# Miniprotein binders against CRAL-TRIO domain-containing protein C365.01: the designs that were tried, part 3

Target 1, 355 residues: CRAL-TRIO domain-containing protein C365.01, of Schizosaccharomyces pombe (q9uuc2)
Amino acid sequence: MADIPADRKKIVQEGWSRLFSDIEQPSYIQKFPSQESLYVSFFEQCAFDDFDLTLLRFLKARKFVVTDSSDMLANAIVWRQQANLRSIMVRGENGLNQNFVKASMYFIWGQDKKGRAIVFLNLHNFIPPKNTKDMEELKALILYAMENARLFLDSEQNAAKGVLGLVDLTYFSRKNIDLDFARVFAETFQNYYPEILGQALIVGSGFRMALFEGVWSIGKYFLDPEVRSKVTFCKPAQVSGYVDSKYIPLSMHGQFDETKLYERAPPETAGIGKPENYEELDKEYVDAAKEFIRLTREWIYAAGKPQEAEIEEKRKAFKYECKKLWRKGVALRPPNIYQRLGLIDANGHVDWSKA
Below, E stands for the ipSAE of ESMFold2; O stands for the ipSAE of OpenDDE; V2 stands for 0.75 times the mean of E and O plus 0.25 times the DockQ between their complexes.

## First folded at step 1 (miniprotein)

Design yd1 (at its last look DockQ between E and O 0.81; V2 from the best seeds 0.00; counts 0 for: pae E 4.6 > 1.5, pTM O .705 < .8, unsure alone 69.183 < 70)
Fold by ESMFold2, look of step 3:
Structure yd1 (fold): chain B 355 residues (1-355), chain A 81 residues (1-81)
Amino acid sequence: as target 1 above (355 residues)
Amino acid sequence: SDELLKEIIELMREIAKLLEELYKLTGDPETIMELIRKLFELLEKLYEIAKETGDPELLKEAIEKLKEAIEKLEELLKERS
């Protein structure tokens, strides 16, 4: 487990203190069907990879301004419940709009030269939403994708703690561009999944790059400056400087073809979790969330006192148990495509030798 | 014909810069994006047809439309400056 950087301990303590005060307000609790559902959402948002690392992502996203950071995290916890994210993950890939799934708009596989998981984004496969129903189904697809991507962000296995987005402009046209959805995607990504992107490569040349630049001249303002600073435009020939040769796509003069992995993947099977399993899991999540809060308040009170080191070791051990408990919940769901391909095992552990 | 294609790409990049400046002044993404959608969809259509046929007159038509769009954008920027 990664430790809190020594110079960040105090601000992490302040961040948790403010968050706990906010989530105890009746006006906040009333946003949930029950206080128990608040604790479940809190656990699901924060326990993987590590509660403190989750808070640090939100702190970094708001330049370590405690009030802004804690508000952002509190909003993400509410949003997780309102988006019905548990239900999306329990229904699995078969519960998504199959036209969107089969379009192959994205895929995660392999690592870049800095050890980041690579997210392949084939813009020419994007199907814009035609109506409100399409928009909601497309939102469900990106939430499913982002939740599964969290498994690749394990700090013990991914020291960069991020992904490389590889956006392929080779074959796209205007029909693949939709700024209403681009705004929804940007808001979802930067407000609820902060500090996941390490770098984005926008890869193209000639007319396609010029066309994309026109759209980008406006679309970039949907992104916070921090996220914009992670975007790099490059030509296909430059991709070898960022991505290991094994993972350079066919369109960029490499040999990587994710469609062969799609063809190889066994079909999705039903999840092993029955309603009673999720009822018991939720009780475990509530108990763990309450214990984390109790231990963390004890830790904050112990700051600068002899007991601090002992409480820190107890918190560290408990967070590790919470990480395992979170993975127990993942194991109940229908296996995602990366699990079915053998890249991710039943406990959510990534085996990069398979990529 | 390679010279005409290069000019088209250069004009599209100039349009992108002018659209960004207009967005900074107005803060109205929908008005500007509607122009982007119409212009680039039309230009994509002309470019693909000209590429398939090799017809330089279609490329010259695209260049003329891009120059007209630049002039209109420059007028809008002056009015809002």
Scores: ipSAE 0.147, ipTM 0.644, lowest interface PAE 4.6, mean pLDDT 86
Fold by ESMFold2-Fast, scan of step 2:
Structure yd1 (fold): chain B 355 residues (1-355), chain A 81 residues (1-81)
Amino acid sequence: as target 1 above (355 residues)
Amino acid sequence: SDELLKEIIELMREIAKLLEELYKLTGDPETIMELIRKLFELLEKLYEIAKETGDPELLKEAIEKLKEAIEKLEELLKERS
């Protein structure tokens, strides 16, 4: 498991102390159907990569102000339950609006020169919602996409540097503009998925880039300054400075035929896992969350004391077990396209040799 | 034709700067976004037809519409400053 930077240890401890106090408040607990569901949501939010790296992402997003950071994380934990993320992930790709899925508004493929997974955003395939039902179904697709992007944030393999977002403007037009949806997307991404984005490339030239620049002149104000600082505008020819030609789409003069990705994927036929398996998993998630909280409190209390190193070692080992348990939970879901293609193996590891 | 397209792109960038200034001054995204939608729908239609037909008059029409939009935005900025 990843080690906490030595200069960040104290603020991480302060962050956990504040968060544990927040989630134990009666007013907070009341936001969940049960205290068990709170622990499940906490585990699903934090265990995917590394608990401390997850907290560090929230700390960085709020400029290391402990109270703001911990409140943000507490809000994300309750939001996961209220947004029905578990239900979306349990139903899988087949539970989504298939017209939106088939439009291929996004895909994840390859890695950049820094080892970050690439999330391609095909704005020309974006279907603006026409009514409230379309809005909810499009939101479900986006949340499904964000949750699957988390599978590519492996601190053991890529030092938790986030993803590279790549926005292809080659075929972008006015019909793909929905600033109301863009605002909702920006708010959700910033509030609940902080520091997942390492860098974003907006790739285009000529008339279509000028169209996007007009929209961006206003839309950039929906983004926090820190998120805006991660955005780089570039021409198609400049993408090779970031990404090997093997992974650059044909639309940007690379070698990757993005149109064939879904043709190569086996269909999803495994179906939804049995409800009793999720009941068993939830009990394990609750126990793991409680044990992590207990070990973390013990670690904080041991700071500067002779037993500190021993407790720190036990806590690190337990974080590793939590990640394995989280991967077990992912394996109960209907396999996503990347799992079906073999890009993500049975143990949850990304195998770039398959890309 | 390429020279006319370059002028269109330059005028569009001028509009983007004026839209940003207007947003900073007013904080009113709805009116500004409606102006963007209306103008850019027209520009895209003119651009696509001009590209298909090679008719420079359509690109000149786009330039005139962009200049009109710039004048309108400059007036709004003066009014709301």
Scores: ipSAE 0.461, ipTM 0.813, lowest interface PAE 2.0, mean pLDDT 85
Fold by OpenDDE base, look of step 3:
Structure yd1 (fold): chain B 355 residues (1-355), chain A 81 residues (1-81)
Amino acid sequence: as target 1 above (355 residues)
Amino acid sequence: SDELLKEIIELMREIAKLLEELYKLTGDPETIMELIRKLFELLEKLYEIAKETGDPELLKEAIEKLKEAIEKLEELLKERS
């Protein structure tokens, strides 16, 4: 389990204190079907890697302003429930629009030279939504993809911060320009998945790059300054500086044939989780969430006291058990394409040697 | 043809800057994006025609149309500033 940097301990404590006060307010609890649902959403939001690292992502995204960070995290916890994110994940890929899935607009493949998972965003494969239904289906796909991306952010396996976004402009055209989609994508990413992006490479040349630069001149305002600062424009020949040829697309003169990704993947099997298994797991999540809150309050109270070291170790051990408990929930779901390809095992270990 | 294409790209960047300025003034991303779409539609057609025919005169005409578009955008900016 990652240790909190010593210089960040106090602000993490302040962040948790504020969040716990906010989520215990009647006005906040009323946003959920039940108080238990709140704790489930809290656990699913925070426990995936490390509770404190999750909070640190939100803190960083709000320039370490505790109030703004706490409000952002509290809003993300509510949003998980309101967006029915669990239902999307439990239905799996087969529950999504198969035309949008097969378009392969968004997928993860390989790692960059810094060890970051590569997230491909193929705008040329974008299917413009024709109606509100199509937009909701596209949103569901984005949520499914972003939630799966969290599996590549395990701090114990990858010391690299975030993912490398790779945007291929090789076949980008005017028909791929949708501002409503771009806004929804940007808002979803910024508000609910902070600090997932390490760097984005916009890869193109000539007319298509100029076209995208025109779109970017406006689209950049949908992005926060921190996310915007992570965007780099480069030519196809410059991608080899960031990524090994094995993971560079054929369109960029690499060796990776992205068209075969879904052809290689075994079909999605049904999730093993039954309703009763999710109900039992939710009880475990509620109990674990309450215990984490208790231990964290005890830890804050122990600051500068003789018992501080003991409670820190107890809390660290408990966070590790919560990480395992979070993975127990993943194991009930239909296996995602990366699990089906054997890239992610039952313990959440990522092995790109199988790619 | 490569020089003309470079000129087109430079003019497109200039248009993009003007559109960004117009966006800052109006706060209307939809109108600006519609302008971008129309400009790029024209450019895509011209680029395709130029690529298929190799006709430099079509690229020159495109350049002139882009210059006219720049002038119109500058006028619009001046009126709204």
Scores: ipSAE 0.355, ipTM 0.774, lowest interface PAE 1.5, mean pLDDT 88
ESMFold2 (binder alone), alone request of step 1: mean pLDDT 68; pTM 0.533
ESMFold2 (binder alone), look of step 3: mean pLDDT 69; pTM 0.548

## First folded at step 2 (miniprotein)

Design fa4 (from fa1 with Y5W E35I W48L)
Fold by ESMFold2-Fast, scan of step 2:
Structure fa4 (fold): chain B 355 residues (1-355), chain A 81 residues (1-81)
Amino acid sequence: as target 1 above (355 residues)
Amino acid sequence: GMEIWVIIEGDSPEELEKLAEEIKKIAEELGLEVIILYDPETGRIIILVRGDPEKLEEFLKRVEELAKKYGVKVEIFVIES
């Protein structure tokens, strides 16, 4: 189980205290179909990894200003419900527009030299949708992708280093440019998935790189300065300094056969998840969320008192049980492509020996 | 349709703000949609303009003349959809 840094303990306690106050307000609760729905959304947002590491990502994103950070997390919990993330994940890949899935706009595979999962972005496969229905369906694919990317951020496998984004510009052209889409995506990523990006490599040369640099001169203004500082431009030959050739795709002259990620089961035979299967699990999520809040309040009250160590141990053990409970929800989802290929098990644990 | 992004920078914030307002007036006179964004980190002003292609061409011509008058650096990007 990952421990919070000792020098961050007080601000983490202040963050939780503020968040609990906010989510107990009638004005906040009324944004959810039920109070139980609020606790489910809270649990799904925070329990995929260590609760305190999740809060720390929001604290860091708001420069450790407690009020701003807690409001940001409270908004993310509401947004999760309003964006209908549970429904997207329960329906799985077969609930998505299959033309967008088969376009292969992205995939996740392998680790960089710092142990970060690699997200490959094939921008040349992105053709901006021309109507509202297609735009909504593309957004659903992106949210599905972001939620599955969270499985690669498990602190036991990732050490809180985030992901490496890798953009291959080999076939990038003007038809792949949509600045409104880029702005909306950047806002969504920054507001609801903070501190997930460790570094982004923009890989290219010649005309394609010059074209992207032109777009970047505008697009960089959509990014927070901290996010912008993580972007590195490099030539194809320099990629080996970041990623071993065994994880570089064949299309980029490496050894990884990415075509196995493009093969999909026919939609009609793969099925989709059933919402009713979550009824019992949701009750367990509600109970666990309430117990976490209770233990965290006891932990805050115990600061500097004789019982502090005992309560810290109980809370740490309970956080571990919450993480296990959260993964029961993954087992109820239709298998994603990474689970079908054996990289991720039925409960959402990544096995890097399979990559 | 077509959209144009105009990024302006200079040594005087007051001159930049005045230039941005004049560019906005040109776009409005031509019946173009105009959005002005201020980047507090860099102090630059970004102007996004959309509308009829013929009027966008006239807009570009007038902005180029205005930029010469103020002696400021102007970056212009044209995105076709």
Scores: ipSAE 0.000, ipTM 0.271, lowest interface PAE 10.9, mean pLDDT 84

Design fa5 (from fa1 with I7F I46V W48Y E75L I79E)
Fold by ESMFold2-Fast, scan of step 2:
Structure fa5 (fold): chain B 355 residues (1-355), chain A 81 residues (1-81)
Amino acid sequence: as target 1 above (355 residues)
Amino acid sequence: GMEIYVFIEGDSPEELEKLAEEIKKIAEELGLEVEILYDPETGRIVIYVRGDPEKLEEFLKRVEELAKKYGVKVLIFVEES
């Protein structure tokens, strides 16, 4: 697992101390159906990559102000439960509106030159829904996409540099513009998925780039300054400076045949994990969450003492086991498109040799 | 139907607001559907208009006349859908 930078150790310890205090408050606990569901949500939020790297993402998002950062993380843990993210993931792709899935508004494939996974956004395939039901179904697709993007944030493979977003403006038009949608989802992503974006490339030229720039002059104010600083506008010819041609879609004159994403349909019936398997997993997640909290408190208490190094090594080994246990939950989900294509294995590990 | 995007860039928020309202009135007089996006901080207005081709041609002529009157730069893009 990744080591905490030496200059960040104290603030990480302060962050955990504050968060543990927050999640033990009766007012916080009451927001969950049970104390067990609180620990499950905590584990699912934090264990996917590394507990400390997850906290560091929230600390960076709040300029290393411990109280703001820990409150933000506590709110994200509550939000996961309230948004029913587990239900969305357990039901898988077949639980989504298939018209939205087939529209191919996004896909993830390949790595940029810095080793970041690439998220391709096909804005021309986004047609704003006209009613509340369709909007809620689109929201479920987006949350499904965000949760699967977390599988590509493996720090061992990308050194915690996030993902590269790539927006292709080739067919972008007025039909794809909805500033209300943009505002609502910008708020959701900034509050609950901090520091997942390493850089965003807006790729285009001519009138379609001019159209996007006009909309962006207004829409950018929905984004935090930190997020805005990650956005780069470029022409199609400049993309090769960021991404090798082998990962650029055929539709953008590269070598990746993106039509293979349409060939691998989900199973005919919704693949839902057996309830008994999730009950067992939840108990393991609860126990692991409690042990992590115990070890982390012991680590904080040992700061500056002779036994500190020994406790740090024990805690590091346990974080590694937690990441493995978190991925056991991924194995209970219906296989997503990337698993079906072999880019991700059944336990959620990315194999870049397959891209 | 044919669709037109009008991009206007200028230095005066007050003059840009006046120009946007005049352009909106022209589109409405011609029976065209119109949407306006305005950002005074960047000095940009984006106007989207659609409808009958003959009416859109008259709209473009009147917008060019207004642009000269206000001394602003106007970029016009046409998309067929």
Scores: ipSAE 0.012, ipTM 0.441, lowest interface PAE 7.8, mean pLDDT 84

Design fa6 (from fa1 with Y5V I7V L37Y W48F F77W)
Fold by ESMFold2-Fast, scan of step 2:
Structure fa6 (fold): chain B 355 residues (1-355), chain A 81 residues (1-81)
Amino acid sequence: as target 1 above (355 residues)
Amino acid sequence: GMEIVVVIEGDSPEELEKLAEEIKKIAEELGLEVEIYYDPETGRIIIFVRGDPEKLEEFLKRVEELAKKYGVKVEIWVIES
């Protein structure tokens, strides 16, 4: 596991102290069906990568103000339960509205020149639903997409920070505009998935770029200033400065044949893992969450003492075991499109040689 | 169907707010379906208008006259649904 930067160790320790205090409050615990479900949600939020890197994303999003950062993370943990993320991921692609899946509103493929995974957003395939049921089903697809995007942020596999979002304005039109949806999405992304975006490229020219810039003049205020600062507008010809042609889709005059991602009819599944498998996993997640909290408190207490290095080593090793345990959950889920195409293995690890 | 997008840019927030209200009244008088987005900080109004083609042409003419009166820039785009 990567070490915490030396200049950030103290604030990470302060962040954990505050978060542990917050999640032990009766008013917080009451937001969950059980204290066990609180620990499961905590583990699922933080163990996908590195616990400390997860906290650092929240710290950076709140300008390293410990109280704001810890409250934000505590809110994200309860939101995961309220949004039913576990249910969405356990059901997998077959549990989603297949019309939305087949529309191919987005895909993840390849790396930019800084080693960041690329999320391609095909806005022309987004047609906002008019009724509540379809809107909730679209939200489920988006949450499914965000959760799978986290697999590309594995610090052991991806040396670069975050992902590159690439918005293709080819064929973009008024039909693809819903400012209320954009606002809700922006709020969800910023509140619950902070510092995931390294940079966003808005790619277009002519009328379609002018239309987007007009809408952006209002939509940009839904974004925090720091997120807004990551957005770059460019012409199609300039994309090669950011992304090698081999990773640029054929539809954008590159070499990558993205059509294999558009044939997204899910395969027939033999069924999801048995319910008892998730009961056992949840118990392991609870035990691991409690042990992480115990070790982290011991680590904080050891600061500046002779045993500090020994405790840091034990805690680092345990974080690695937690990351492996988190991936047991990935292995129990129906395979996503990237697993089916070999870009991600059965345990959720990216194989960049397949891109 | 046909939809028209009008993007207006100007430097005065107070004048743009008045312009947005006047444009809304024109759309109401013509019985058009209109969605107006106004951002005083960036100096922009974005209008999406749908309806009868004859009334859309009258709407555009009146909006262009208002834009000239207020000294603002206007761009008009036709989108076929």
Scores: ipSAE 0.014, ipTM 0.397, lowest interface PAE 7.1, mean pLDDT 84

Design fa7 (from fa1 with I7A I46F W48V E75Y F77L)
Fold by ESMFold2-Fast, scan of step 2:
Structure fa7 (fold): chain B 355 residues (1-355), chain A 81 residues (1-81)
Amino acid sequence: as target 1 above (355 residues)
Amino acid sequence: GMEIYVAIEGDSPEELEKLAEEIKKIAEELGLEVEILYDPETGRIFIVVRGDPEKLEEFLKRVEELAKKYGVKVYILVIES
């Protein structure tokens, strides 16, 4: 398992202490339908990967200022509940606007040379929302996409390096420009999905690159300086320095047949999305969340004491169990496109041999 | 339609806010539709202006002159349908 760096142990402990104080406040608790739903949201936010590495993403995003970092995580936990992420994931791809899904505005496939999953952004397929309903439906697609992208952020496979974003400008035009949408996307990404981007490649040349540079002169101000620093502009010929041709789409003259990603979602199968299945899962998530909090408090209290090593070992083992339990929820969802193509198994684990 | 996006970035939030209000007044004088977005934490200000192309050209000229007076950097993007 990828573990927390030794020099980060104290700040991770401080981060958890602050977060536990925040989530126990009556003013925080009242933002949830029930105390149980708070623990479910906490578990869903943090247990997809190692809990400590998840906290470290928030710590890094706020420059290791514990109060800011922990407040950001607390806000993400309540936002998850208020944005109805569970409902979006339970309904699956069939619950989304199918015109937006079929446009193929993005897909995730393959790895770059640093082992990061690649998120391809097909801006030329972007359909700007014409009204508030379109915007809400497009936001639902984005949240569905971001939640599935978390399956590619497993620290054991990714070593916490994030994803590579790749924007192909070959067919980009003025019809694909919507700065209001760009702002909303940037705000959601930065506030609730920190440190998932390792690097972004903007790939193009000629007048289409010049057009995007014009958009970027404004759009960059929607992004935190740390996010802006991860953006690299390059020509199509330079992409091979980052990504093997095996993972480059046919539309970019590589070997990957991206047309298979245009398949429709199958109907939900028996046993997936049933309310009773989620009631049992929620009880397990609540119990696991409470036990993690208890073990983490014991770990913090044991710092510098004889029992520290024993508690650390028990806590590490429990974090492994939590990652498995979190994926029980994935298995209850309708299969996403990556599961249907075999890149992700039924329990949400990535199989790179299929890419 | 034609839209113009103006982005202003600097170290003085109070001066940038005053500049944004002045730019808004120029747009209003020219009968243009205007929206202002301000992030006080980062000092970023965005102004979106829409309307008649001839009025938008006059707007751009006046904004560039105003930016020189304040010694700030202003980024302008023009989007034509």
Scores: ipSAE 0.011, ipTM 0.389, lowest interface PAE 8.9, mean pLDDT 83

Design fa8 (from fa1 with I7L E35T R44E R50E)
Fold by ESMFold2-Fast, scan of step 2:
Formats: C-alpha cells, structure tokens, sequence
Structure fa8 (fold): chain B 355 residues (1-355), chain A 81 residues (1-81)
C-alpha cells in the first residue's frame, strides 16, 4: 500500500497480528468495564489518523521490535480508559479547572517553516499542583491539550512530521519549577503519545536560561535519549530561523497577541457535552473496530496470494471510512478554543489560512 | 561525574552578595569548579558546582551550615551520572 512504506509492510502486519492476539486475552479484556469499551478505546486511539501510520509511531518508538511495540500500543489503549480520556473529551473545556485553563500555560497556533503546528509552552504561567486533587485536575488539562493536539497531526493533510514545541523562558522563575510534575508529564508523553514531537525549542537567555539549564540537568534524565535528541536550546533572536514572526508571541517580540485568545473565544461559550449523545456513535465505533480487525487479518492472510491487491484496496477504503466516522465523534465534543477561533472546523479539520 | 545546582532566595541584596562570595570561597578551598549567577532585581542566586564527589559532599555540608547561619532558604539539586 502507498500509505505504508514498502519496506515496512511486513512489520506492520506482524504488529497488528501481535496486538490482536494481546487484546483477545481474557486478562486484557478484564481491564475494561465492557468489551464494547475496549473496542471504543481501540478505535479512538488509532482512527484519528491512518491506522497503519499510528501503529508505525509505536513501532518506531520501540525500534521496530514487534512485541515491545504492540505491547506499548495495547497499554496505551488500556491507559485511555484508566485515565478517563473519553469523559474528559466529552465534557470539554468547561469540565476542567478554569483557573488552570485561563492561566494560559500553553496554546497551539501557526506553523513553523517545516509546516509543523507550533505548541507554545508558557512555563511562567505554570501553576505547580498543591495537592493530589490539583495534580489530577492539572493532568486532565494536559490530557485534554494532548488529545486536541492530535487534530493537528493528520498525515493526509500535513506531510510534516509531528509538532514543534516552543518553550518560552522570558518570565520563567523558581516558582514554576516542579520536577515531580515534569516526571509525570514526561512519562505520559513518552508512553502514550510516541513520535508526535518533531522538535522542541527552549528559548531564552541570561539568568532565565541558566535557571532552566540547572533544572534540565536533572529533568533530561526523565526523557528517552531519542526524545532528548530533539531538544534545541536557542536565544530569542534565533527563533526567526524556525518560525515566521507573525506566529511569534508578543512576549517574545513577535506579532502574535497570545494574551487575547480567551477574550476572543471564552470557554463559557462552548457549553458542556452529554455522555448520552455518544450512545449510538459508540455502537458504530465498535462495529468499525471489529471490521478493521477482520479486514486486517484477511489482508495478512492474503500476503503473496492472487487476491492481495483486491483486499488491500478494500482495507484502504475502509480506513478512510473509519477516519470519517472518528470525526463524527469530534463534532459531538464541545468546541475547543481553536474551533471557537475558526482555525479548526466542527469535524476537526485544520484550516491554516485562518492562522 | 557529579554536579550540584544550588538555588538561593533572600530578602537583602547585600547579604545575598556576601553569602554568594562565602559559598564561592568554600568551593575554591575545596578545589571545585564554581559558577555563580546573581540577579539583584529578583534576589535570586544560582550556584553551579562541578568536581570530585567526595569534595562535593563536603561542599554541601558547609553550604547547609552557612545557610542556617544566614537564615535563608536553599534548594540543592545533586546530579549523579
């Protein structure tokens, strides 16, 4: 298939075969409230992009060791249920702690010169959690943010690999340091969102950069070597080599007024989602997940046989239908800030002309 | 190798500068490489120390004793590799 690099077809088939074996084990199934919730979680994990490209992210993260890669994906599917991701996304932004939301600890806007969506991390706005409840609420915000970031990773529309993370140290201070939270975030990002980071820029100078470098000397050990290799330290003046000034925040002497995002699109206008709105869609997700598994097994069996090309075309067509079906779920969510600002439509399609 | 990163915050710029100089002297007496960054506007000091682990342990002990004398808060990060 054109969507799978020719040299990766066999290992993708091996990956699916192993994953299907894992998810059919009684011990695995028992980790979910119902078999339907397992299929819903599987579908939501894989259907946001091309299924095979999604599996390839996990394969790459584990150096193409099939058993490790498939186990990692199986664990991610379970984790989605355990972390209550569906509930977070159904309720939307208004279901989150509004003090954390309105602190503007992050935002996504614009593209870098390689066409990657930019995730700005405003560490000076970071509010360290004071207790277990704060930690869980901050984690919910971060999971909401990561799930919405997946809308910018559509491989059909965006050839660029991953996002550009940009850490603005302009006002970074000691009060924004929390190594325990940094560890939890790093673990979550690496285990459940592999291969979504293309590059990270740590932007600062002088005392602020020196302070961050000290924290980084410990924090870098929370990151896998591959992730660590994507981190670049630079001065504010060097950012223009990566990002057009129209997308650089005012805080970094660019043209983008990041302070007006929530004024232009207040969270209160989004409303709150209702779980009952998903009852019918979940049945469609379950049916689609089962059919994808059936077609994929047929595809694996057809390898080297006369019917291989016919089965590959049917499977490719079905993957496109799955992505369309997944976007119906996006449309049922309360509109996120990027949808309210017009950058993303109701079905999750990004229109870069609006940035 | 072992590295130590020390963060200090205080109320008096004059006392912080004196504390930073005393900490620098301790590092120099122990033969450790030291870098001190001081921001008088925020009242923050960053001290970066590298060297032999045995000497770094003695450095930490003396810095903690000095911090008690000045009544300031000190956050110490020890990086082992």
Amino acid sequence: as target 1 above (355 residues)
Amino acid sequence: GMEIYVLIEGDSPEELEKLAEEIKKIAEELGLEVTILYDPETGEIIIWVEGDPEKLEEFLKRVEELAKKYGVKVEIFVIES
Scores: ipSAE 0.013, ipTM 0.342, lowest interface PAE 8.2, mean pLDDT 85

